# Ledger of designs, part 23: VHH binders against B3 domain-containing protein At5g26805

Target 1, 156 residues: B3 domain-containing protein At5g26805, of Arabidopsis thaliana (Mouse-ear cress) (q3e922)
Amino acid sequence: MIKSLFYTFLQTKHQEESNNSRDPNYPLFPQEIEIRPIAYFPWEIIKTLTTDEIISKFQLPMEKIRDTMLRHASEEDIYRTKFMSCETNILVKDLDTNTIHQGKLWKHPCENNFALRESWIEEFVKRRRLVVGMVVGMYWDFEACMFCFSVLDGRQ
Key: E = the ipSAE of ESMFold2; O = the ipSAE of OpenDDE; V2 = 0.75 times the mean of E and O plus 0.25 times the DockQ between their complexes.

## First folded at step 19 (VHH; framework vhh_5j56_2)

Design aa1 (from o6 with L111H; at its last look DockQ between E and O 0.45; V2 from the best seeds 0.00; counts 0 for: pae E 5.9 > 2)
Fold by OpenDDE, look of step 19:
Structure aa1 (fold): chain B 156 residues (1-156), chain A 124 residues (1-124)
Amino acid sequence: as target 1 above (156 residues)
Amino acid sequence: QVQLVESGGGLVQPGGSLRLSCVASGFTFSSGSRYAMGWFRQAPGKEREGLSLISGSGGGSTSYSDSVKGRFTISRDNAKNTVYLQMNSLKPEDTAVYYCVADLRYWSGEHDYWGQGTQVTVSS
């Protein structure tokens, strides 16, 4: 069995006691869970980059986050993720350059998608010279507890 | 057609209490179904925020934002097809339009329904 990290909205007792932060956003907390190996599907997310994604944020479908990072989350945590403001730090591995980047995953309660912010523009759009119309792929690596990213079409 | 109608908003003094109601039509509350009801609010010049939700699962699990935890209570009456938000110890910062929301399909954005909203004003 492989030990991996999954995200929940449940704070450990220790976190509750230490959390003096008045942050209105619910953090996602990683928990170590033993999981059975899952069949590798290399591209869970395939997207043609839009103008908004090139200038602002990368959109991640809510269902894909549910089926990956939140796969072992309770129904309560799933709904909390949907209806409560949440953000968490994530890692993204660029498979094309074999580099790891830190990003912030955000979900607005009124939006149906998660958004990769802050690092997306600098670490991906600019660094990789991404443009509108390129096709990119992403999948969650359960073992490494990170997203894997690649440009699938439009490689300059 | 699914409709949500909020009521119970109004003017209240700081420290006061208010009970909001949301009557759902076009679907029925049932135990064991994968749906959730919730309350949002939007204050002037601020983003809409989630406050509380109750799941349709057998136990009716509830969740609250930190801003309202300990003061607000969400509940439902299946016979009346109504969800409630009991708001106690109200503060001026709670002034907002309050919205009822229903997710009738487990984490599906296509089946989210919103009420028209009800104004809550907390002022001395």
Scores: ipSAE 0.591, ipTM 0.828, lowest interface PAE 0.9, mean pLDDT 86
Fold by ESMFold2, look of step 19:
Structure aa1 (fold): chain B 156 residues (1-156), chain A 124 residues (1-124)
Amino acid sequence: as target 1 above (156 residues)
Amino acid sequence: QVQLVESGGGLVQPGGSLRLSCVASGFTFSSGSRYAMGWFRQAPGKEREGLSLISGSGGGSTSYSDSVKGRFTISRDNAKNTVYLQMNSLKPEDTAVYYCVADLRYWSGEHDYWGQGTQVTVSS
């Protein structure tokens, strides 16, 4: 039992061996109390929502995915991801509502963007009543293996 | 400036073989550790499909799509600044325009260089 408790507080070996940078202000304990102001968390991706993102899918520039989720991937995996079609299920935590949602990250080999598909419209646009012009932020949490999402500016 | 010129396409019967070449100019492929080159194809009315890639770094790591793995082999000749695609056991479904592509900007997503394409037709 005590070994299980320690596993809860530590990164996996895979994450530790692949992670050369970590936000030093990221809390180790459960976040019942918000102890990390927005100013302390580097938003790796900041986007102003467009019409397509409100009606279809959330687009992410390929270099942002390279610099966040794939920061510690091998050069081979980076190039394979660029040249080949890829699709994977990911988790996205909405920091504003403290809820976790599943999304499908898709990349078409001839386009320079990734996209969140499937649940993006229902789980974020509709649920959060997102509209064109809102500014959202995302960063990749290597400990939890998920993106973290927040609405940074609801006014234009 | 940067140019990629494909050659070696043509008409071939099912089960046959063909070797494509892509001569690069305006850069030296082996000098960029984060350069990559690869092959795509596009059949009429279909989207472009990535087939294979090779890295410019030491070792020249290679990758293949499932649709061509075991039948196609990518290679390079640094002295000729050329990348090859050896295609064996060709099928009618391999009929397409084949494109050479180069990424010199380490996955910026923009300014990839594409060749003009070479037609490969597999038919009885």
Scores: ipSAE 0.083, ipTM 0.458, lowest interface PAE 5.9, mean pLDDT 76
ESMFold2 (binder alone), look of step 19: mean pLDDT 82; pTM 0.838

Design aa2 (from o6 with S61D; at its last look DockQ between E and O 0.07; V2 from the best seeds 0.00; counts 0 for: pae O 8.5 > 2, framework grips, placed apart)
Fold by ESMFold2, look of step 19:
Structure aa2 (fold): chain B 156 residues (1-156), chain A 124 residues (1-124)
Amino acid sequence: as target 1 above (156 residues)
Amino acid sequence: QVQLVESGGGLVQPGGSLRLSCVASGFTFSSGSRYAMGWFRQAPGKEREGLSLISGSGGGDTSYSDSVKGRFTISRDNAKNTVYLQMNSLKPEDTAVYYCVADLRYWSGELDYWGQGTQVTVSS
């Protein structure tokens, strides 16, 4: 979490104007005594993984999904998710491996949040060897119309 | 203090019809402008499935799941504080316990009130 604290501490006004996913291969300026990048902390969802995430599904807060992916959905359509299951395929970019994966976003009426399920286990938990206690982050990239994912802290 | 009581379940042959009723107490349809009621079912060994809803806003908008659209109709009688589910063209797959549900604060995030359920069995 030390790296996450540094990110939070260094957030600035410029991050409001330039919230974009960074390309990790972006060339650095030569001739700098020390590398001082501009702090950027885009993480809208930060979670410590539990047993359920490792064996079944990754929960996504309703409010975050509504404010991002579903910002243009009507109030009545969103309310219907309280009564009928809904699902859709989405894209999730793993920023650590620079790979794009398909996720199934799902909402069951008896659940208060959306979740990634089915391919979540194979595409993330098994592929990245995720374990209980790791901290992951996720945010919505408006330009690419996908979620972005990273492991922020690898503690068990 | 809110209670939902279902009735009208039973045994019916394939192709038959049933009408379920849900009487609400501790809540009146004339109180407040934001509420929704609906029906769920749960068959043996399956997850609960949302079937239909009816809201109090906009004059009683209705919606249906694809599995029952065209066969089931939700309606209400405000004077009797009752919501109905008319089930036509019943199939063996419709065998389940049917639950009435309510959300008295439209944007509360949860369905807080459930009935006890009524059994519907569709069998020859």
Scores: ipSAE 0.024, ipTM 0.418, lowest interface PAE 6.6, mean pLDDT 74
Fold by OpenDDE, look of step 19:
Structure aa2 (fold): chain B 156 residues (1-156), chain A 124 residues (1-124)
Amino acid sequence: as target 1 above (156 residues)
Amino acid sequence: QVQLVESGGGLVQPGGSLRLSCVASGFTFSSGSRYAMGWFRQAPGKEREGLSLISGSGGGDTSYSDSVKGRFTISRDNAKNTVYLQMNSLKPEDTAVYYCVADLRYWSGELDYWGQGTQVTVSS
């Protein structure tokens, strides 16, 4: 049995008592859970980088997040993501360079996607010289509790 | 039964304005109620996207997507159980079916009541 972190959208008592559920800086709190080993499928997320992603933020579709770091979330918590804002610190391992980077994953209540902000530009776009049209892959490592990243096409 | 009915859609020229209305029935916009109302849209061949939300709090906290921020304004009238979306500076890319949505998790346990949608077309 493997212990890993589960990210939940469950409201705190304070949040339930207040109408501050749409705080753009509301943190996701990881909880330790026991999980069964999952088959290794690399590149749960495959994306061709867009102009917006090169200059601003890396878009992570809700469905992909649901299938990865939120795989064990309740149906109610998944639906709440439609209307809730949240953020969490995450780790991203660059498999190509064997380095680990800290990032912030953010969900806007009116957006369908999560966004990797701030560290994305400095630690990936600039550091790795990413350009529009490159294909990148990501998957969630449940044991290490981090995303793994690689450039799949367009390597310089 | 909770129902949401949108109105106010139509054809408008670029740069024009529209005001959408969403009348809710089956629940009331009482002060202090734990709910959120909002607007989504779906253009042909595109995924549905959220535009704006307003909470049921006394302060009426609002949020906007980047695509409509500064142009669209969400508001509510508790007496009329109605949520509005004022849309200014409309663009052709704003053409879509617009949907009213309600998060009534703490009211009925349901998180996503939807209206039937209203068509907005921005064209010269």
Scores: ipSAE 0.013, ipTM 0.283, lowest interface PAE 8.5, mean pLDDT 81
ESMFold2 (binder alone), look of step 19: mean pLDDT 81; pTM 0.827

Design aa3 (from o6 with W107Y; at its last look DockQ between E and O 0.33; V2 from the best seeds 0.00; counts 0 for: pae E 9.4 > 2)
Fold by OpenDDE, look of step 21:
Structure aa3 (fold): chain B 156 residues (1-156), chain A 124 residues (1-124)
Amino acid sequence: as target 1 above (156 residues)
Amino acid sequence: QVQLVESGGGLVQPGGSLRLSCVASGFTFSSGSRYAMGWFRQAPGKEREGLSLISGSGGGSTSYSDSVKGRFTISRDNAKNTVYLQMNSLKPEDTAVYYCVADLRYYSGELDYWGQGTQVTVSS
């Protein structure tokens, strides 16, 4: 048995900062849970970078987030991600450079993707000189409670 | 077919109150069922905003956006298959079309059903 973090999404930064409120409806983030070791299938997410991703945000399909970082989320937490705008802090390990980066995942209602913002442009696109057409891979490390990132194909 | 019909919108002065109703047909509210009901709004020129939800859980877990927290209350009446949004202390910035939403598949990325919307106008 390994310990991992159960992530919940908070609607706003204010909600995140107010997580000590006595409101039972406020999700507590993060929660430590015990999980069975899961064999990593490398690159649960494989994407060819688009123009929008190079200039703005990295898109992560909701189903991939649900099946990884939110694997142990309650039904109510999932509904919150669907009805409410939400954000959460994440860690991303760049396997190519062996560096760890802090980022934020955002999701808006009526969108099916999470978006990695803030650190994506500076710490990935620029730092790694990512361009349109590159193929990148990402998977969730349940033990380390972070995403692992790599450039799989640098071909334009 | 699932249908959602909103009512209760209208014109109200700042500081006033409205109660929106959403009658659902095509499915029934039951305690412990896997569904969520909620309210969205869309103001002119703005993105659609999620305001509140209530789950089908026995306790009826509720959530609110910061913009409406403390002012709006979501509730349901299972016997009437209706969800409500009590809106108090209304502000001009609350002016929008309000939509009732039903989600019957939490595992799906999309919200399943939308009402046609009801106009709420807050103006002096």
Scores: ipSAE 0.803, ipTM 0.944, lowest interface PAE 0.5, mean pLDDT 88
Fold by ESMFold2, look of step 19:
Structure aa3 (fold): chain B 156 residues (1-156), chain A 124 residues (1-124)
Amino acid sequence: as target 1 above (156 residues)
Amino acid sequence: QVQLVESGGGLVQPGGSLRLSCVASGFTFSSGSRYAMGWFRQAPGKEREGLSLISGSGGGSTSYSDSVKGRFTISRDNAKNTVYLQMNSLKPEDTAVYYCVADLRYYSGELDYWGQGTQVTVSS
């Protein structure tokens, strides 16, 4: 988790005004002096991994793809991708390892889900040792034209 | 009740043509209506594939899969509540059961209504 610099400054100021000498988690003056960037929570898709995602493919509902990768597409174009088979090559950047991986996004017209498949098991599940119950996040970087991926919670 | 009834299937030689019809009942196919209709097919051992779509909204947009674009044409006749699929330059790979489909919830993306299907066989 990322702690906000704004929150830290407010807490320190309040403790000084109260003259509180106890410092459980928030000392009267910072133990370290650092100006850090504001915390950023960019995740547009947050998903708890299922068994199918560990053994086969990463599933993405059409609504989530529409809200991310296809956010600027017209409704007509989005509808056509729902009705017809759709397969496209995409890039996924793993922010935790700073590596870029290739994937294939697929949608069957009888289903309302996209799936990231082909190399998903090798490039992510095996490489990152992903297991059921882990929480992952993704967002679409419009400048780089790729998804960005991170493991947000490694709970088992 | 909503019903979709296909007709026009049959046996045809490669390079031939067929015209499929889908008569709809239980709803009205008119301009500005919130729905879309189209055609799917399923060949033996293959997944169902969407072929063509025509919408009832706005300008009546049409779309085609790459496998049939340029050879198949979808059209509608509102007076007869009927959607057609004109299939030209047929190939053996077009052999399949062809289904009329409808999405009555305007671009919902779910195809709730399917006809019983009509067999098209393209063989020498």
Scores: ipSAE 0.011, ipTM 0.298, lowest interface PAE 9.4, mean pLDDT 73
ESMFold2 (binder alone), look of step 19: mean pLDDT 82; pTM 0.833
OpenDDE, look of step 19: ipSAE 0.791; ipTM 0.937
ESMFold2, look of step 21: ipSAE 0.011; ipTM 0.299
ESMFold2 (binder alone), look of step 21: mean pLDDT 81; pTM 0.831

Design aa4 (from o6 with T28S F29L S31T G32S S33G; at its last fold request DockQ between E and O 0.37; V2 from the best seeds 0.54)
Fold by ESMFold2, look of step 19:
Structure aa4 (fold): chain B 156 residues (1-156), chain A 124 residues (1-124)
Amino acid sequence: as target 1 above (156 residues)
Amino acid sequence: QVQLVESGGGLVQPGGSLRLSCVASGFSLSTSGRYAMGWFRQAPGKEREGLSLISGSGGGSTSYSDSVKGRFTISRDNAKNTVYLQMNSLKPEDTAVYYCVADLRYWSGELDYWGQGTQVTVSS
């Protein structure tokens, strides 16, 4: 059974309202593509992709999500993520392509990780041709209420 | 060492009630530290399902899954170091093994301590 978090519910509703923009041609032309150097400072999550992430889902450790998206979550909300299934919609901006993608972040009790499901394979793995061994980074943009994603190192 | 022992399971008719007990040892429900206790269940061939929790710090704040909200009530008796699950309006789909669970490491995504379980069967 999947339960919504109170804090996550508020973010999901806010993100849904933002995602309901009536501007179907957004943006009018491609945004400036940033060539961003590899840096560890802004990246709250740095992950070398594994086989499971290439074939199924992108896992994020509980503590990283707690420290970012859920940083203001109540103690009660945090306990709910441990005892009950929860799911929320999120936005992820791909900084390398300047595109925004929707995803579902879920947590089951007894699992130590949150996971992106629902289109992770299509929106990132297939679209970006991600493979095992690539290093990716994510950080939480507190103003925009979304994760920002980039491929930091394609292979060693 | 932390131990959790469930009791109070059994056979009841649909619409009936049961009260489960979970006696904790190795830590005290009356002392603060970040902890929560709760109940899970698992029917044969099904995934474990979280049902309810009670935390030690928020004045005994409680939470329930939608499947049991309004029918089940979690409570505790600090003097007996015991957490209870009052189950009312029981249905055949409530048939399962019920587990008491404790979380003593707030920052972890894993649940550390589980009881051995007590069977609840709802049938005529």
Scores: ipSAE 0.540, ipTM 0.835, lowest interface PAE 1.1, mean pLDDT 79
Fold by OpenDDE, fold request of step 20:
Structure aa4 (fold): chain B 156 residues (1-156), chain A 124 residues (1-124)
Amino acid sequence: as target 1 above (156 residues)
Amino acid sequence: QVQLVESGGGLVQPGGSLRLSCVASGFSLSTSGRYAMGWFRQAPGKEREGLSLISGSGGGSTSYSDSVKGRFTISRDNAKNTVYLQMNSLKPEDTAVYYCVADLRYWSGELDYWGQGTQVTVSS
């Protein structure tokens, strides 16, 4: 058994006491769980970078988020992500450079995808010199509780 | 075909109350159904905002945005196949078109059905 995190809109007592955030978004909170190690298929997300992603946000399909970091979320929690704006802090490991970066995962109710914000432009697009047409991969590491990122094609 | 029809909108003074109704057809509201119903609003020149939802399962769990929490209450009447939004302590900033929404596929990223909307105007 390994320790992992799942994300929910339920806040622990400790989190309630510490959270002074006047964030208008409905926050997702990590909860520790014990899981059996599952063989992961690398690159759950494979996509070609678009112009919009290079200049703004990295898009993560709802289904992929649901099946990974929200895997243990209730049906009600999933509905909340569809009706309410939600946001959470996450970690992203760049496997190519062996570095870890903090980012925010955000979803607007009227959007089908989550978006990696803030750190995406500075820590990935600029730092890694990402351009339109590059193929990137991501997967959720359940043990480390973070996304892993790599450029799969278009490495200069 | 699923249809949602909103009613109850209108003009109200600040501090006043309104009750919106959404009559659903084409599917049945139940206490154990796999669905969610909720309300959105859109003010002129602003983005669409999710306000509240009620799930079909889990005893009818409810959620609210911070902007309406403590003032608005979502409820349902299964016999009438209707969802309500009780709006109290209304403010001018609550002025918007209010939409009833039904989601029947939690696994999809999209919200399935929208009403035509009802205008709510809060003004002195």
Scores: ipSAE 0.776, ipTM 0.941, lowest interface PAE 0.5, mean pLDDT 89
ESMFold2 (binder alone), look of step 19: mean pLDDT 81; pTM 0.822
OpenDDE, look of step 19: ipSAE 0.717; ipTM 0.900
ESMFold2, fold request of step 20: ipSAE 0.428, 0.011, 0.011; ipTM 0.788, 0.357, 0.380
ESMFold2 (binder alone), fold request of step 20: mean pLDDT 80, 81, 81; pTM 0.821, 0.826, 0.827
OpenDDE, fold request of step 20: ipSAE 0.770, 0.760; ipTM 0.944, 0.941

Design aa5 (from o6 with L111Q; at its last look DockQ between E and O 0.28; V2 from the best seeds 0.00; counts 0 for: pae O 4.8 > 2, unsure alone 61.6 < 65)
Fold by ESMFold2, look of step 19:
Structure aa5 (fold): chain B 156 residues (1-156), chain A 124 residues (1-124)
Amino acid sequence: as target 1 above (156 residues)
Amino acid sequence: QVQLVESGGGLVQPGGSLRLSCVASGFTFSSGSRYAMGWFRQAPGKEREGLSLISGSGGGSTSYSDSVKGRFTISRDNAKNTVYLQMNSLKPEDTAVYYCVADLRYWSGEQDYWGQGTQVTVSS
């Protein structure tokens, strides 16, 4: 039942910008492509990789960590985590390879981001041959109590 | 506008003591409120190090890093709107700029408030 609907919006967009209304020979593609995807898009972190991610670390937003891993932590533990340096082990599932990897999650005092450091380089950058310009995603899986990872776009 | 002003730094010999003060303006300490204040330091060429914190919850619960535990004590005086860091048994490696920091919104993603810093030098 799914029909593919395809339009060439580049030609239409170019005609709009040029506003060439006096050339009736500007054709529009007659193709109709119907695509009715049910998108599963759980990605809470989407990042286009920069040099820093390739050579050093991958940062995760603090509010994500606070609302997932630390959702049951006391106020005291939350403040201690914020004000002190913390390192802890986490699990990250690579959905593309269906493998689970350990990561060491670190944070600098009073920074809003947590980071995976050398474990990110070894377990993901090197293993997956990640390069600057790729787009990756991560989200927290509440049932499995781990992060999930995928390469969303390999372009640079 | 929220401001934090540190004072009490200076030059001291190893084994000595100093008491740092952090006077807050633009907000008032309240028992039972979700806030925390802490002390940090940074020596030249080193990363910032969290030393201690005191929170509004739990009747003013305190925590310390291993590097200062047993030597430093954080406290507050709500009437003076001031947080203190009593520093005893000072060592040369305690030489740094010390900063007071406040988190008034339970790590909500809003910026923390920082003092200007006060220099502590442990020398000789």
Scores: ipSAE 0.311, ipTM 0.704, lowest interface PAE 3.2, mean pLDDT 77
Fold by OpenDDE, look of step 19:
Formats: C-alpha cells, sequence, structure tokens
Structure aa5 (fold): chain B 156 residues (1-156), chain A 124 residues (1-124)
C-alpha cells in the first residue's frame, strides 16, 4: 500500500477551537492515508491557456480535484467544500524542467473551479514564458502527492 | 424546474433574532437523498460567503462558517420541503442579502441552484 496525502477542506478541530474568526479562508492540512496504487493517466487536466490564466490564476476543474486530491473525501465533505472558502499549499512538479514549485490552491464557494494562485505567475507564466493559446497538462501524482505539469503544445 | 424561494428577511436590532426560510420546488427532500442545502450571504462591496449547509442524508450533517458558528442554526423540514436558518445574536456585520442554495449534483448533475435572496438588515 502506498502512503499518500489526503486533503480535506473541512476545518480541523483545532481550527474550530481557534476563534480566529477573521479570516474567511482556512488553511487545509494534508493527512497521510494509505491508498491503493492507481494507474497514472497522464494529463488528467488539459487546458488551453486563457488571458485570465496568463495574468491572474490557473483554474482547476472541481471534478478533477475531487477525483484526485479529494478522492477519499466523504460525500458530505465534498458538499462542505462548496460552502466554505478554503486554501491549501500544494506542490507542482514541472516535468519539462524537472523542478518542484510550491503553490496555493484556493476555492471560493461561489466558483466551480479551484485556482492556483501566487506562485502561478512567477514560477510558471513568467519562468516558462507561457502565453495565451498554449496547451498545458496536469495530473496528480498520488505517490508523490503533487501535481505534475507540462506544456503540451506551443513550446517556445 | 428547481426553484428556491427565500423569506423571513427584514430589519432587526443588534442582538435580535431572525429566522429565514427557503422553500424548494422541483425536487423533494427525502431521507438518504444525495443533496445539500445551504445559506450564503453577500454584503455590499463584499464577496458572497458561505454560512451554513445541511446534507440531504438521514443524519442531516451540518456545517457552519466561523463567522456564524454558535449564533446561526440550519435545519430542515422534509414535509415542507423547507430549509431554515435561525439567526441569533445578530450584529450589524450580518447585514447582507441572504441566499439559499441547493447542491443537486447527484440529482441534476453538477448544477447549483440559487434563490433570489432576502435582505437582512441589522441596525439600531
Amino acid sequence: as target 1 above (156 residues)
Amino acid sequence: QVQLVESGGGLVQPGGSLRLSCVASGFTFSSGSRYAMGWFRQAPGKEREGLSLISGSGGGSTSYSDSVKGRFTISRDNAKNTVYLQMNSLKPEDTAVYYCVADLRYWSGEQDYWGQGTQVTVSS
């Protein structure tokens, strides 16, 4: 059995007890769980980069996050994710450059997608000189507990 | 067609209480149903925020945001197909338009349904 990280978007008991009512966003902490090996289908996420993604944030479909980082979440936990703003630190491996980057994954209750923010612009858009119209791929590595990223089309 | 209709909003004094209702049509509340109902609010100039949710499961699992925990209570009446939000110890910061929401991902696919909203104003 492979040990991997499970992400829950529910407040931990500690967070519930910490009256820090001021931040609508609560940090998510990964928990180590044992999972069965899953065959990797590369490029679970394939996207053509939009203008918004080049200048602001990278959007990750809810369904893909549910099927990967939240694969072991209960149905109730999935529902709760839709109602609470949440953010978590994630790792992204750039397969093209063989580098690992830290990012922040954020979900707003009123949006259907997660967003990779902060590090996206500096460590991907600028570093890799990404432009509108490029096609990128991502998949979740369950063993390494990180996203893998690659530019699939439009490599300059 | 699924519709949600909120009611019960109004003007209240700080420290007061208000009970919001959301009547759902187009689907029925039942024990074991795979859905969730909840409440959001949006204050002027602020982003919409989630406040509370209740699952359609027989146990009716509930969740609350930190901002309303201990003051607000979500409940449901299956016979009336209605979700309620009991709001106690209201503060001026609670002034917002309150929206009912239904997550019916297992009923109608990946679609959320929203009410029209009801105004809650907390002022002395």
Scores: ipSAE 0.023, ipTM 0.394, lowest interface PAE 4.8, mean pLDDT 82
ESMFold2 (binder alone), look of step 19: mean pLDDT 78; pTM 0.804

